# Designs tried in a protein design chat: VH-VL binders against q6zmt9r679to764. Part 5

Target 1, 86 residues: q6zmt9r679to764
Amino acid sequence: DNLLHWLAEELSEENAESLSSTLPLRRSTIQLIKLKNPDDLTEQIHEFLCFWKKSLPTFTDKLRLLARHLRKIGRSDLAEELKFKW

## First folded at step 2 (VH-VL)

Design o8 (framework fv_ozuriftamab)
Fold by ESMFold2-Fast, scan of step 2:
Structure o8 (fold): chain C 86 residues (1-86), chain A 124 residues (1-124), chain B 106 residues (1-106)
Amino acid sequence: as target 1 above (86 residues)
Amino acid sequence: EVQLVQSGAEVKKPGESLRISCKGSGYSFTSYWMHWVRQAPGQGLEWMGGIDPSDSYTGYNQKFKGRVTISADKSISTAYLQWSSLKASDTAMYYCARTYYDFWSDYSDAFDIWGQGTLVTVSS
Amino acid sequence: AIQLTQSPSSLSASVGDRVTITCSATSSVSYMHWYLQKPGQSPQLLIYDASSLESGVPDRFSGSGSGTDFTLKISRVEAEDVGVYYCQQFNSYPYTFGQGTKVEIK
C-alpha cells in the first residue's frame, strides 16, 4: 500500500523499534522481517505495518488503531496527517 | 495427536536437486510457523529458516539464503525444503519444527513439536 | 549473531546427582529455551522463556537466569535423562543454539 509505504518513509530507526514493540506482532514475525530486510529500515517498517493490517478482523477501524499506535510512539504529527491521506 | 512427519532418507550426488517434506497433522497447520533446523554429523543444531503457511511468508538464515528454498502447501499441510544443486557439505540430519502464532497472546515462540528428521547424504 | 556457549561440554553423573548446565550469550537475551536430544531422537522442548516448564516435562527440571547467563538444573538425574542438552535464543535472527552439553549416566 502507497499510504503505508509513505508512513514507513517518515519513521526513523528509533520509531521502528518502538513501533515493532507496540504493534501486536509475534516475535518470530518481527525477527524474520528484520532478517529479510537487514539494512532496509523503510521496508522493515512497511512490512510490520502490512503484516499488522492483514491480521486484523473484519470491521476493525484500521485507521483509528494505526493512529493510536503512532501516538503511543510519540508521532502524533503523523497520526494527524494520516487522517488526511487515508 | 499432533505430529510432524518427514519424508524418508535421501542419498544423492553433488549437483543433484532434492526436495524434502514435513507434513503436519492433528492441528491447525496455518496457525503455526514451520521451521527447518539442520544437524551435521556429530555436530549441534543450526536454524535454517521458517515459513508462515497462511501466506507463504519466509525468513532465512543468511548462511542458507539462495542455496535452499522453503515453501509450504497449506491445502495438504506440508512444508518443503529444496536444493537446486546439492553439495557434499549439505550432508546432515534435517528437522522440521513448529512455533505457535497467537496474535493476541504472550506465549513464547518455542519449538514445541519436532519431526523425526530426514537424513540427507551427499557423496560422490 | 548472538553466540551461545554452554558449560560443561560433557559430564558424567550418577543417578540421583544434581546436574547443572550453564549457557552464556554474547548479548542480552530475554527468550531462552532449553531442549534435550536423546540418542537417536529428535530434540524435545524442556524449558521455555528461561524458567517455564513445558507441559509433560518432569518437575525435576528447572531453568533460571536473565541477561547473558542462564542455567538448566536437574535436581535428581535419572537414567532417562541421558542425551545432549541445548540452549536456544529467540531474541534475534538467526536463531542460535549452544554447542550442546552431553550428559551420560554412570
Scores: ipSAE 0.000, ipTM 0.614, lowest interface PAE 12.7, mean pLDDT 84

Design o9 (framework fv_ozuriftamab)
Fold by ESMFold2-Fast, scan of step 2:
Structure o9 (fold): chain C 86 residues (1-86), chain A 118 residues (1-118), chain B 106 residues (1-106)
Amino acid sequence: as target 1 above (86 residues)
Amino acid sequence: EVQLVQSGAEVKKPGESLRISCKGSGYSFTSYWMHWVRQAPGQGLEWMGGIYPGDSDTGYNQKFKGRVTISADKSISTAYLQWSSLKASDTAMYYCATEGLYEYFDYWGQGTLVTVSS
Amino acid sequence: AIQLTQSPSSLSASVGDRVTITCSATSSVSYMHWYLQKPGQSPQLLIYDASNLETGVPDRFSGSGSGTDFTLKISRVEAEDVGVYYCQQYDNLPYTFGQGTKVEIK
């Protein structure tokens, strides 16, 4: 959860829009998180990531999937750094 | 088949508390948002808010925030809409609706008519 | 909040007529849906994401539009099409509906 908060602090507004389109989150989930945190981009992204993680099966390789999403949005630098913080 | 069954009609006096329910079946109740939509007599539809039953996360239309409470009991696949103190202006038809497999309100309950009068 | 305005507010049509209903938004919308509420019934989905026909809905119904202006058309209205039609934006919270268009058959 601490790791996901660190990641949320590193992502820009442009990254947030890309991430919400690539994470398999429902539109209603994305909109409700934005409504709850209207001026807190870091908290919005953190809740997107937490909700995504909650939706995965217990034995899913979460690090591998998260790194793939980061690479898709053009943040390969964060995907590489994630390997050392996971 | 996906089905949403709501509790029966209610007749209440101002100041009374009330909780109405919406029971889902035929789908994974904890995997999809459940929404509440209000329709005042002779009027259009208003989105009130929703809940994700998997973790009880909620979101409200600001117009209704603090006036109603949305909750869910995943052990019985039931969502609730609750008032602590009803007003005559709460008289309306209340619908629950879920997104199901798609990102629109594809399944609706039959509605619960709430009448608040002295 | 995005406000939706429908036109007309009501109309009376004869069986076989072409019916056109419009929905105008105060800001750009990417996800617009259309619902029909028949008398005494819950709303039912007709069109999703502006132009996609919901399964089981007759193909005489069609939707179009983008940005701030959207249209619902019934090519040849039938008696069973009586009710109130609502547009709904699913783009920004709070989700909002148009005021409704009442369709009656004369």
Scores: ipSAE 0.007, ipTM 0.652, lowest interface PAE 10.0, mean pLDDT 85

Design p1 (framework fv_patritumab)
Fold by ESMFold2-Fast, scan of step 2:
Structure p1 (fold): chain C 86 residues (1-86), chain A 118 residues (1-118), chain B 113 residues (1-113)
Amino acid sequence: as target 1 above (86 residues)
Amino acid sequence: QVQLQQWGAGLLKPSETLSLTCAVYGGSFSGYYWSWIRQPPGKGLEWIGEIDHSGSTNYNPSLKSRVTISVETSKNQFSLKLSSVTAADTAVYYCARDLYEYGWFDYWGRGTLVTVSS
Amino acid sequence: DIEMTQSPDSLAVSLGERATINCRSSQSVLYSSNNKNYLAWYQQNPGQPPKLLIYWASTRESGVPDRFSGSGSGTDFTLTISSLQAEDVAVYYCQQYYSTPLTFGQGTKVEIK
């Protein structure tokens, strides 16, 4: 997803650590994604977001949930930008 | 501790715009969604929409064309406008607090009865 | 939208007896990644706003008596009042917060026999 890749590029290493703990991803999934992309933080974050999105039912309000996670990690600016890019 | 105070016009004619305001006391405005929920007499609850301190909104699709929720962060207030009212909009309107990460309502205003009649 | 259906619409229970209210969602409200059910229960006494009783399907809100308990997962949920008291005469609502629009059940009225 191009939008999720843009978002991954905007997140810092500190944001990534916070996001991986707040996104409801299982520890084994996080570990696998990190092992697959050991030197690429952007790709790690992108895959966290893609996996999370694919785990949700079709009619789930993904934008609302994602915005809430971004606000929780202190990125309310990105949460607000999502409504213009979604 | 946290208290929600609400006010606005209680009697409207069809086609008018409903306007209600909710003020938050005793707690922070940020970190929460602030919702409007209505209840027609003798019926169940219907979620209208929500807003956060930055002005980000989500509306019930069934009402989206008529609803505007706005925020005055400096006053810890948020407001509901519902346009083109009809008798079907007669209800008690509540403001309520929703935790950012969740969606359950832990604090509610007292409710404002809005009657739409000619 | 996720539709919430409660049963029964009304229930008459004797003082001290168990009251059981059911809630069914049209889609699962269990988020598999965090294993949480996005389901809350409210009590509404006449002339008052709803009061939160339970969130995460089974977690009791602070100050709520332990005779109130929630159970269930996915699409089928139950609110139990183990020993009904006079102050429990109210309408009870379930609510999902898995997705917007946030939706409530139609309500179950609990009365004393």
Scores: ipSAE 0.000, ipTM 0.612, lowest interface PAE 12.6, mean pLDDT 84

Design p10 (framework fv_patritumab)
Fold by ESMFold2-Fast, scan of step 2:
Structure p10 (fold): chain C 86 residues (1-86), chain A 124 residues (1-124), chain B 113 residues (1-113)
Amino acid sequence: as target 1 above (86 residues)
Amino acid sequence: QVQLQQWGAGLLKPSETLSLTCAVYGGSFSDYYWSWIRQPPGKGLEWIGEIDHSGSTNYNPSLKSRVTISVETSKNQFSLKLSSVTAADTAVYYCARELPYYDILTDYYAFDIWGRGTLVTVSS
Amino acid sequence: DIEMTQSPDSLAVSLGERATINCRSSQSVLYSSNNKNYLAWYQQNPGQPPKLLIYWASTRESGVPDRFSGSGSGTDFTLTISSLQAEDVAVYYCQQYYSTPPTFGQGTKVEIK
């Protein structure tokens, strides 16, 4: 959970849009999170990641999937760092 | 209360593009995902894809290369185009509303309101 | 994709008697975090679109008669019609919405004996 907050702090608004488009999140979920946290980008991104994580079955390799999403949005640096913080 | 009206071509030749439209009356358009679902005669149901008011789409992987769903939000309408049709695409095509559940954190919902269906026959 | 299998393919039941339809998913559609089964049931009368009867495996849609009930969890689900009426002659479909794409069973045809 604290690790996802660290990721949210490292991601910018440009990365937030890319991340939300690659994560399988419903449009309504994205809109609700943005409306709830209009002045807190870090909290928006953190909620995106938390909702995505909770949508996955228990035995899913969440680290591998998250690293893949980070690489797709051009943040391979964060994907590699994630391996050491997970 | 909410009604879905659909229309479009009923008879196609192989290789043509299917085009269907669905219009939503009597309720909120922008709060929902809207889907297309088909049913070949005497067979089961197959989900085609979904769209919301902003144009965000998700398609069934088995049809993704041939399917385009578009939205005209000012008219509360959404449309299906299916390219390169064959006899296997002969089906009744339905538009439907997805039920939004506030506590769901996964991909799809149940379909609570359906259009009447449009029979599409593909024959030479 | 999650595969949905219904049994039987066809069922003949006398008016006023109980009808039961089974549905099995190829993997669990129970989400442990919220303890909900992502399973719906539909009724399709001849010449009409499907009508949502039940969602979350056991919650009746508004306006659906009390004689319809859903039960089960994980991979095995049942739709029960406690006292079959003439208007219940239809094909019934189960549907999972646990993962994309949503998938339907092949259908069970309910007929009157």
Scores: ipSAE 0.005, ipTM 0.611, lowest interface PAE 13.0, mean pLDDT 83

Design p11 (framework fv_patritumab)
Fold by ESMFold2-Fast, scan of step 2:
Structure p11 (fold): chain C 86 residues (1-86), chain A 117 residues (1-117), chain B 113 residues (1-113)
Amino acid sequence: as target 1 above (86 residues)
Amino acid sequence: QVQLQQWGAGLLKPSETLSLTCAVYGGSFSGYYWSWIRQPPGKGLEWIGEIEHSGSTNYNPSLKSRVTISVETSKNQFSLKLSSVTAADTAVYYCATDEYLYEFDYWGRGTLVTVSS
Amino acid sequence: DIEMTQSPDSLAVSLGERATINCRSSQSVLYESNNKNYLAWYQQNPGQPPKLLIYWASTRESGVPDRFSGSGSGTDFTLTISSLQAEDVAVYYCQQYYSFPYTFGQGTKVEIK
C-alpha cells in the first residue's frame, strides 16, 4: 500500500519499537519480518503494518485504528496527516 | 472503553476564573486528544480546545486569550481554566475525546456553569 | 473558520414519517484526494451529552439504527430519519472536522407533531 510505505518511511527507530509493541502482532511474526529484512527498517515497519491490516476484518475502519496507534506512540502529527492522505 | 468523569464549581461571579477537571478511566490517557466543548442554554456547541498527555494544546482562537488546558498525567486528569468570565460564559461544559479525527465518540456528563452577579 | 448552518431550526414530524435535516458549510469539507467529506452528525437527547451518529458524512457509528442515514458532499449535507420513533425526539447537530477550529451547526430540534 503506498500510504503504509509512506508511513514506514516517516517512522523513526524509536517509533518502530513502540509501534511493534502496540500493534497486536505475534512475536514470532515480528521476528520473521525482521529476519527477512535484516538491514531495512523501513521495509520491516511496512511489513508490520501490512500484516496488521490483513489481520483485521474487512468491515473494520482501519484508518481510524491506525491513527489511534500512531497517537499512542506519540506521533499525533502523522495521525493528523493520515486525515489528508487516505 | 473510555469513561469520562468531570467536576468543578458551577456558580461564578463576573471576572472570576472558571475551573473544571475531567478524569479518564478505562482507556489509555496517552495517544488521545482530550477536549473541552461548551453549550450555552438553548444554543449550539462550541469547541474550546484540546490537550495531549505531553501537555501540547490547541485552543479555539475566539477563546485563546482566556483559556488554559492542563494535564495531570499521574492521575489521568485534564483541566480547563477560563479567566475573566462574564454572563456570556454561562453554559454546560463537557469534556470529550475522539478515537480519531475530531468526531467526538466519548463525552463526560456535563457541568452547568452559571455566571451571575 | 468554516461556518456550519443548519435548516430548519425546528421541525415537527408525525411518528413513522420521514424527517430531513440540512447542513451547509461555508467552505467545502471534501478532501478531493481521498474523496471523503469531513462531516459528522450528533443527536442530543434532553439532559444528555451529544451522541455521535454519523461520520464521513454517511458512515453510521456502531449501534446506530438503520433508519438514520447521511448524504451529501462538499458543502450541502442531509441527515435523514426514514421513520421517526419517539426516542428520536432530540436536537441534531452537524460538525465539520476538515479545518481547525472544528465547528458545529446551530442545531435542529425534532419534535413529534
Scores: ipSAE 0.006, ipTM 0.620, lowest interface PAE 10.4, mean pLDDT 84

Design p2 (framework fv_patritumab)
Fold by ESMFold2-Fast, scan of step 2:
Structure p2 (fold): chain C 86 residues (1-86), chain A 121 residues (1-121), chain B 113 residues (1-113)
Amino acid sequence: as target 1 above (86 residues)
Amino acid sequence: QVQLQQWGAGLLKPSETLSLTCAVYGGSFSDYYWSWIRQPPGKGLEWIGEIYHSGSTNYNPSLKSRVTISVETSKNQFSLKLSSVTAADTAVYYCARGEYYDSSGYPFDYWGRGTLVTVSS
Amino acid sequence: DIEMTQSPDSLAVSLGERATINCRSSQSVLYSSNNKNYLAWYQQNPGQPPKLLIYWASTRESGVPDRFSGSGSGTDFTLTISSLQAEDVAVYYCQQYYSTPYTFGQGTKVEIK
């Protein structure tokens, strides 16, 4: 959960849009999070990741799935760092 | 074939602790999550929680304050304790095999026979 | 929590006729990364534990007769029994395993007319 906050700090605005489109989140959920946290990109991303994590099946290999999402949006560097922070 | 054998108390008084055990035969214990699910007479199914052989657990938030699931890996057994029972806890309790350890998702494919637990006041 | 709602609560079908049961989830159970719906169907005969029939919305469990089929995606799902047999008289439950807590529909009782 500290790790999800670290990721939110490392992701750019472009990464946030890509991530929200690849994560299986409803459009209404994305819109609500953005509306709740206007101009706070870090908090928006953090809430996207927290909501995604809560929506996964129990003990889904969250590290592996998160790494896949990060690679998909062009952040293979962060995916590799997850290996040592999880 | 995989078999789940379960046992434990049948009749409890309010405020007591429910204790049930499930033993797994005929398959890999360490590769799967193992769950407890209950069903009040004439009603639907409620998931209680799950455990992995490492001791990692996930509980239904509605029951979390009263539930403990533990594992005894050397015996291929896992157990449920539910504290402070009331008449609302009267149900058939099932143990079941859940998802494979990679957690890509899988439903409950093998179930124990069920244990009827009655809480009388 | 994801709420699961089935319809109808009960249905009576003649032997050899089609039975259709619907299940709706309060939010999508489709995971876009693997394109799978985390939705299962169970059959429960009186006095027995539930038996898994279908997983990932449409995949039949080994040993389940071909007359059982599942369909749907996202939030709306259907279990179909193409030609009802006497042994199919049971209560049927849908279940999401997309996120914890895992949740079940209220059940649909299938009876012979």
Scores: ipSAE 0.000, ipTM 0.604, lowest interface PAE 13.0, mean pLDDT 84

Design p3 (framework fv_patritumab)
Fold by ESMFold2-Fast, scan of step 2:
Structure p3 (fold): chain C 86 residues (1-86), chain A 121 residues (1-121), chain B 113 residues (1-113)
Amino acid sequence: as target 1 above (86 residues)
Amino acid sequence: QVQLQQWGAGLLKPSETLSLTCAVYGGSFSGYYWSWIRQPPGKGLEWIGEIYHSGSTNYNPSLKSRVTISVETSKNQFSLKLSSVTAADTAVYYCAREGYDFWSDYYFDYWGRGTLVTVSS
Amino acid sequence: DIEMTQSPDSLAVSLGERATINCRSSQSVLYSSDNKNYLAWYQQNPGQPPKLLIYWASTRESGVPDRFSGSGSGTDFTLTISSLQAEDVAVYYCQQYYDTPYTFGQGTKVEIK
């Protein structure tokens, strides 16, 4: 999960809101995470990613799904970097 | 051009462990997923599992308790072990590369020639 | 798991005639975020490994003759051989790569009449 924290740090300045809309998370879950971490965008994004990962079936290709979400928000550069870090 | 060469045990008895190796030539091993796929005689194709060059694996749930895929990145090789074999595991086993774009191309663009594995008493 | 079903199991087609193979998935393999169908087609000649023909439902692999074409979206896909040639006698498989485990259809055997 250190890799998801690294990713959250990169996204906190760039595309945080777009990512939360792209990930298949319930609005209530998003609101709860934001309320829990009101002044820490990095922690908000990190918790979005951790919750998303935990919601997936065991055999889902998490790396490639995450890469598709990153591409959708315009961060193909981060998807490419994940190729060698995951 | 990318070329996959595979080898391993062809004849096994029930309860033994199948061991096959695939070596990659003519292209980069790093940055791709590598898969094992099998085909029982006269039947269709069954995906066994995949491995990233870093060692991260995904397995077919139907085989997960018996399957281990590993990499030897310095040799551009990856290997399949399937434990507790039965006659139902008799098949041609193929190694394959997942496609050109690591992030989206999960289809198989290069295949090894196949290794026939027969499980009989 | 996503189940892939092909039809027919086998077909016999005269040289120069059109061959059509269908593939159905038990759930959609269209990803809404990139609007792509995660569906591939393979050709397998006797004694050889499968060879990639089509990916993304309709994109032809380099070196594959243009008589091969793929179409469809969501759950219903078709591979068409517009003018069957002798070297096209083979078994054809569809594959979904939308989710793991990746799954294949049972195969369609194409023969000459």
Scores: ipSAE 0.007, ipTM 0.663, lowest interface PAE 10.2, mean pLDDT 85

Design p4 (framework fv_patritumab)
Fold by ESMFold2-Fast, scan of step 2:
Structure p4 (fold): chain C 86 residues (1-86), chain A 118 residues (1-118), chain B 113 residues (1-113)
Amino acid sequence: as target 1 above (86 residues)
Amino acid sequence: QVQLQQWGAGLLKPSETLSLTCAVYGGSFSDYYWSWIRQPPGKGLEWIGEIDYSGSTNYNPSLKSRVTISVETSKNQFSLKLSSVTAADTAVYYCARGLEWELYFDLWGRGTLVTVSS
Amino acid sequence: DIEMTQSPDSLAVSLGERATINCRSSQSVLYSSNNENYLAWYQQNPGQPPKLLIYWASTRESGVPDRFSGSGSGTDFTLTISSLQAEDVAVYYCQQYYSYPLTFGQGTKVEIK
């Protein structure tokens, strides 16, 4: 959705590797998404985030968990912005 | 070595507000979520809520209308306020450290017994 | 809420014998994407705060003796103490961290025969 696409645009190549390593995604899923979008880093990151979101239980606080992952990869600035976006 | 020190009110009357504080010494504050967990005498554990360094909170829905957790990041301290107490709120209250992604608790304060009686 | 139910409520075991505690969740706590069970076990001695024993259902916390082991997946979990020692007399709690609110079992008291 719009928020996850904004986030994908803000993340760099270095952040993408860190994020894909820390999100609880299977290695095969990560590889498939990379192969599908070989020259589109923003779309790769967007699909990582969308797949991660779909895999979570209905009662999970998705935005808060995402903010924690952003802090883990050194993007506390994006985690702070996330809490002000819808 | 990281340790949690907690303090606050021990005896309350019904309708009063309980206030407890927890301080973190010897380690990182910003990389964790800090929780309050309570245990009525002879019973099990109930998670109350959590806060991070930026003041972001999440509360147990069963207590949400009465609970406020706040943080003083410059002091590495966080506090619990629970309003309108009743005898059902009598419990040992613990502060505890939750890992960022994994919300199990690897470090606990010693506990504060709060008794609510007329 | 995910309800955690332990059995038995209390257990008396002779020194050196095996103790087995069960924990059941009302919903699966297995996260399919990473194949991890979001379940922890705690030990609580009288007058003390709980102490983490096991996380991810089967991973022992640093410093926890290897006589403690966790097993199970999905909704059914077991904590095993292979050879009960005197210091293991305590109440044991399971906890799920799969979804909010975080919830604990009611506890299992382990005593010496």
Scores: ipSAE 0.007, ipTM 0.633, lowest interface PAE 10.9, mean pLDDT 84

Design p5 (framework fv_patritumab)
Fold by ESMFold2-Fast, scan of step 2:
Structure p5 (fold): chain C 86 residues (1-86), chain A 118 residues (1-118), chain B 113 residues (1-113)
Amino acid sequence: as target 1 above (86 residues)
Amino acid sequence: QVQLQQWGAGLLKPSETLSLTCAVYGGSISSYYWSWIRQPPGKGLEWIGEIYYSGSTNYNPSLKSRVTISVETSKNQFSLKLSSVTAADTAVYYCARDSYGDYEFDYWGRGTLVTVSS
Amino acid sequence: DIEMTQSPDSLAVSLGERATINCRSSQSVLYSSNNKDYLAWYQQNPGQPPKLLIYWASTRESGVPDRFSGSGSGTDFTLTISSLQAEDVAVYYCQQYYETPWTFGQGTKVEIK
């Protein structure tokens, strides 16, 4: 998804660590994604988001859930921008 | 629509390096992981490793010291090199796309039989 | 690594009869947050690559006949073919995609009696 790639580019290393702890991802999944992309923070974050999105039921309001995770990590600015990029 | 075509050496001598290439048609190599999986005659499947289009790799620990997977995004292809081959490396080698999320492998190449014999 | 074990190694079934294949994982492949089992089943015909049949332990891939069904959770899984047809003669593999390295069972060969 283009939107999830945009988000990955906007998130800092600090944001990435916070996001990986708030998203309901297995530690093994997080470690694997980091190992696969050791020098590419953007790829790591993008894969966290893609894996998380795939884990959700089809009719879940993914935009609202994503906005809540962004607010939890202190990125309310990105949560607001989601309305225009969804 | 997406199709994987693979090619490379079919007969090797012990100690040589196996080299196989997989080309992606009908779709982009970008934003996917691409894997190599092998199957010795009469046996099950063994995952060798994977590469992301950016160049990041993850290898099966059992093969990590001998395996190199590389990607050439401009040619829409990726390759496997396996060094120091022995008779135990005789297998059909498949390339595949990782769809990760709902399942792992959604498209497979047709396979390349590699025989290692003196 | 998660070890996958299938039983039986081979199974002979008459046309139209039920075939049952079992798969066990050495660790649970159930992810509690989404309540999904990261388990897939593949069919492999001679000379061809494996073809995906079932994912999420029980979800049938598009185009796969409804005589194929998957069941189970955690560490114990079953693939059932309710009424065996001639084209179902193949080797079947289970696979976990819970964590790397991705691992497969040793395979179950289904033959006609």
Scores: ipSAE 0.000, ipTM 0.582, lowest interface PAE 14.6, mean pLDDT 82

Design p6 (framework fv_patritumab)
Fold by ESMFold2-Fast, scan of step 2:
Structure p6 (fold): chain C 86 residues (1-86), chain A 121 residues (1-121), chain B 113 residues (1-113)
Amino acid sequence: as target 1 above (86 residues)
Amino acid sequence: QVQLQQWGAGLLKPSETLSLTCAVYGGSFSGYYWSWIRQPPGKGLEWIGEIDHSGSTNYNPSLKSRVTISVETSKNQFSLKLSSVTAADTAVYYCARVDYEYIWGSYFDYWGRGTLVTVSS
Amino acid sequence: DIEMTQSPDSLAVSLGERATINCRSSQSVLYSSDNKNYLAWYQQNPGQPPKLLIYWASTRESGVPDRFSGSGSGTDFTLTISSLQAEDVAVYYCQQYYSTPLTFGQGTKVEIK
């Protein structure tokens, strides 16, 4: 999904580490994604976000939860932009 | 220790705009969402919306077209404007704190005293 | 929207007896990834704002007496007051915070019989 890919392009390596620690993803899932995409930070982050999104029920407010994750890692700017792109 | 103080106009005529302000004392303004909740006389609670220190908002879709919540971070204040009021907007309006440090915690741990807003001719 | 329904609408209980209030959500408020129920309970005395009693379905807020307990999971939740005291006469509300808009039950009034 294009929106999550755009978001992944905006996040730094430091953001990626913070995000992977705050998203409720299994450690083994994070490791597999990194192994699959060893030289592609954007694709690693994109797959973290896609896997997280797929773990949620359909009626979950995904925008609200994603915005909270972004604010928690210090990217309130992206959280605000996300509201207009979602 | 944290205290929320609220104020605003209590009497409105239909079609006017409701304006209320809430000020936060004794604690950090950042790291939280700040919400407005209302309660019509003898009825239950309805969440209106929330804002954080950066101005990011979330609104109840049922009220979204009429609601604006704004923040003045330098004063630790946030405000509610509700346009085109009718008698159905008569309620006690509360401001309250939500802890967003934990990603999914949206329960209200501190509340203002409430402001009764009456909409009548 | 997730609709919250409480039962009963009103409850009369003798001092020292157990009071039980039920709350049902139209959709599950259990998040499988963190195994938490996104459910809170509030107490409201006349003329006062609601006061947080319980969050995460069963965690007591600091300063709340241990006679208050929350239980349940998914769509069915219970607030129990093990030994009703005079100061517990109030209206009680459940609230889900799993999805926006945040929604509350209609309230349960607890009175002494």
Scores: ipSAE 0.006, ipTM 0.653, lowest interface PAE 10.6, mean pLDDT 84

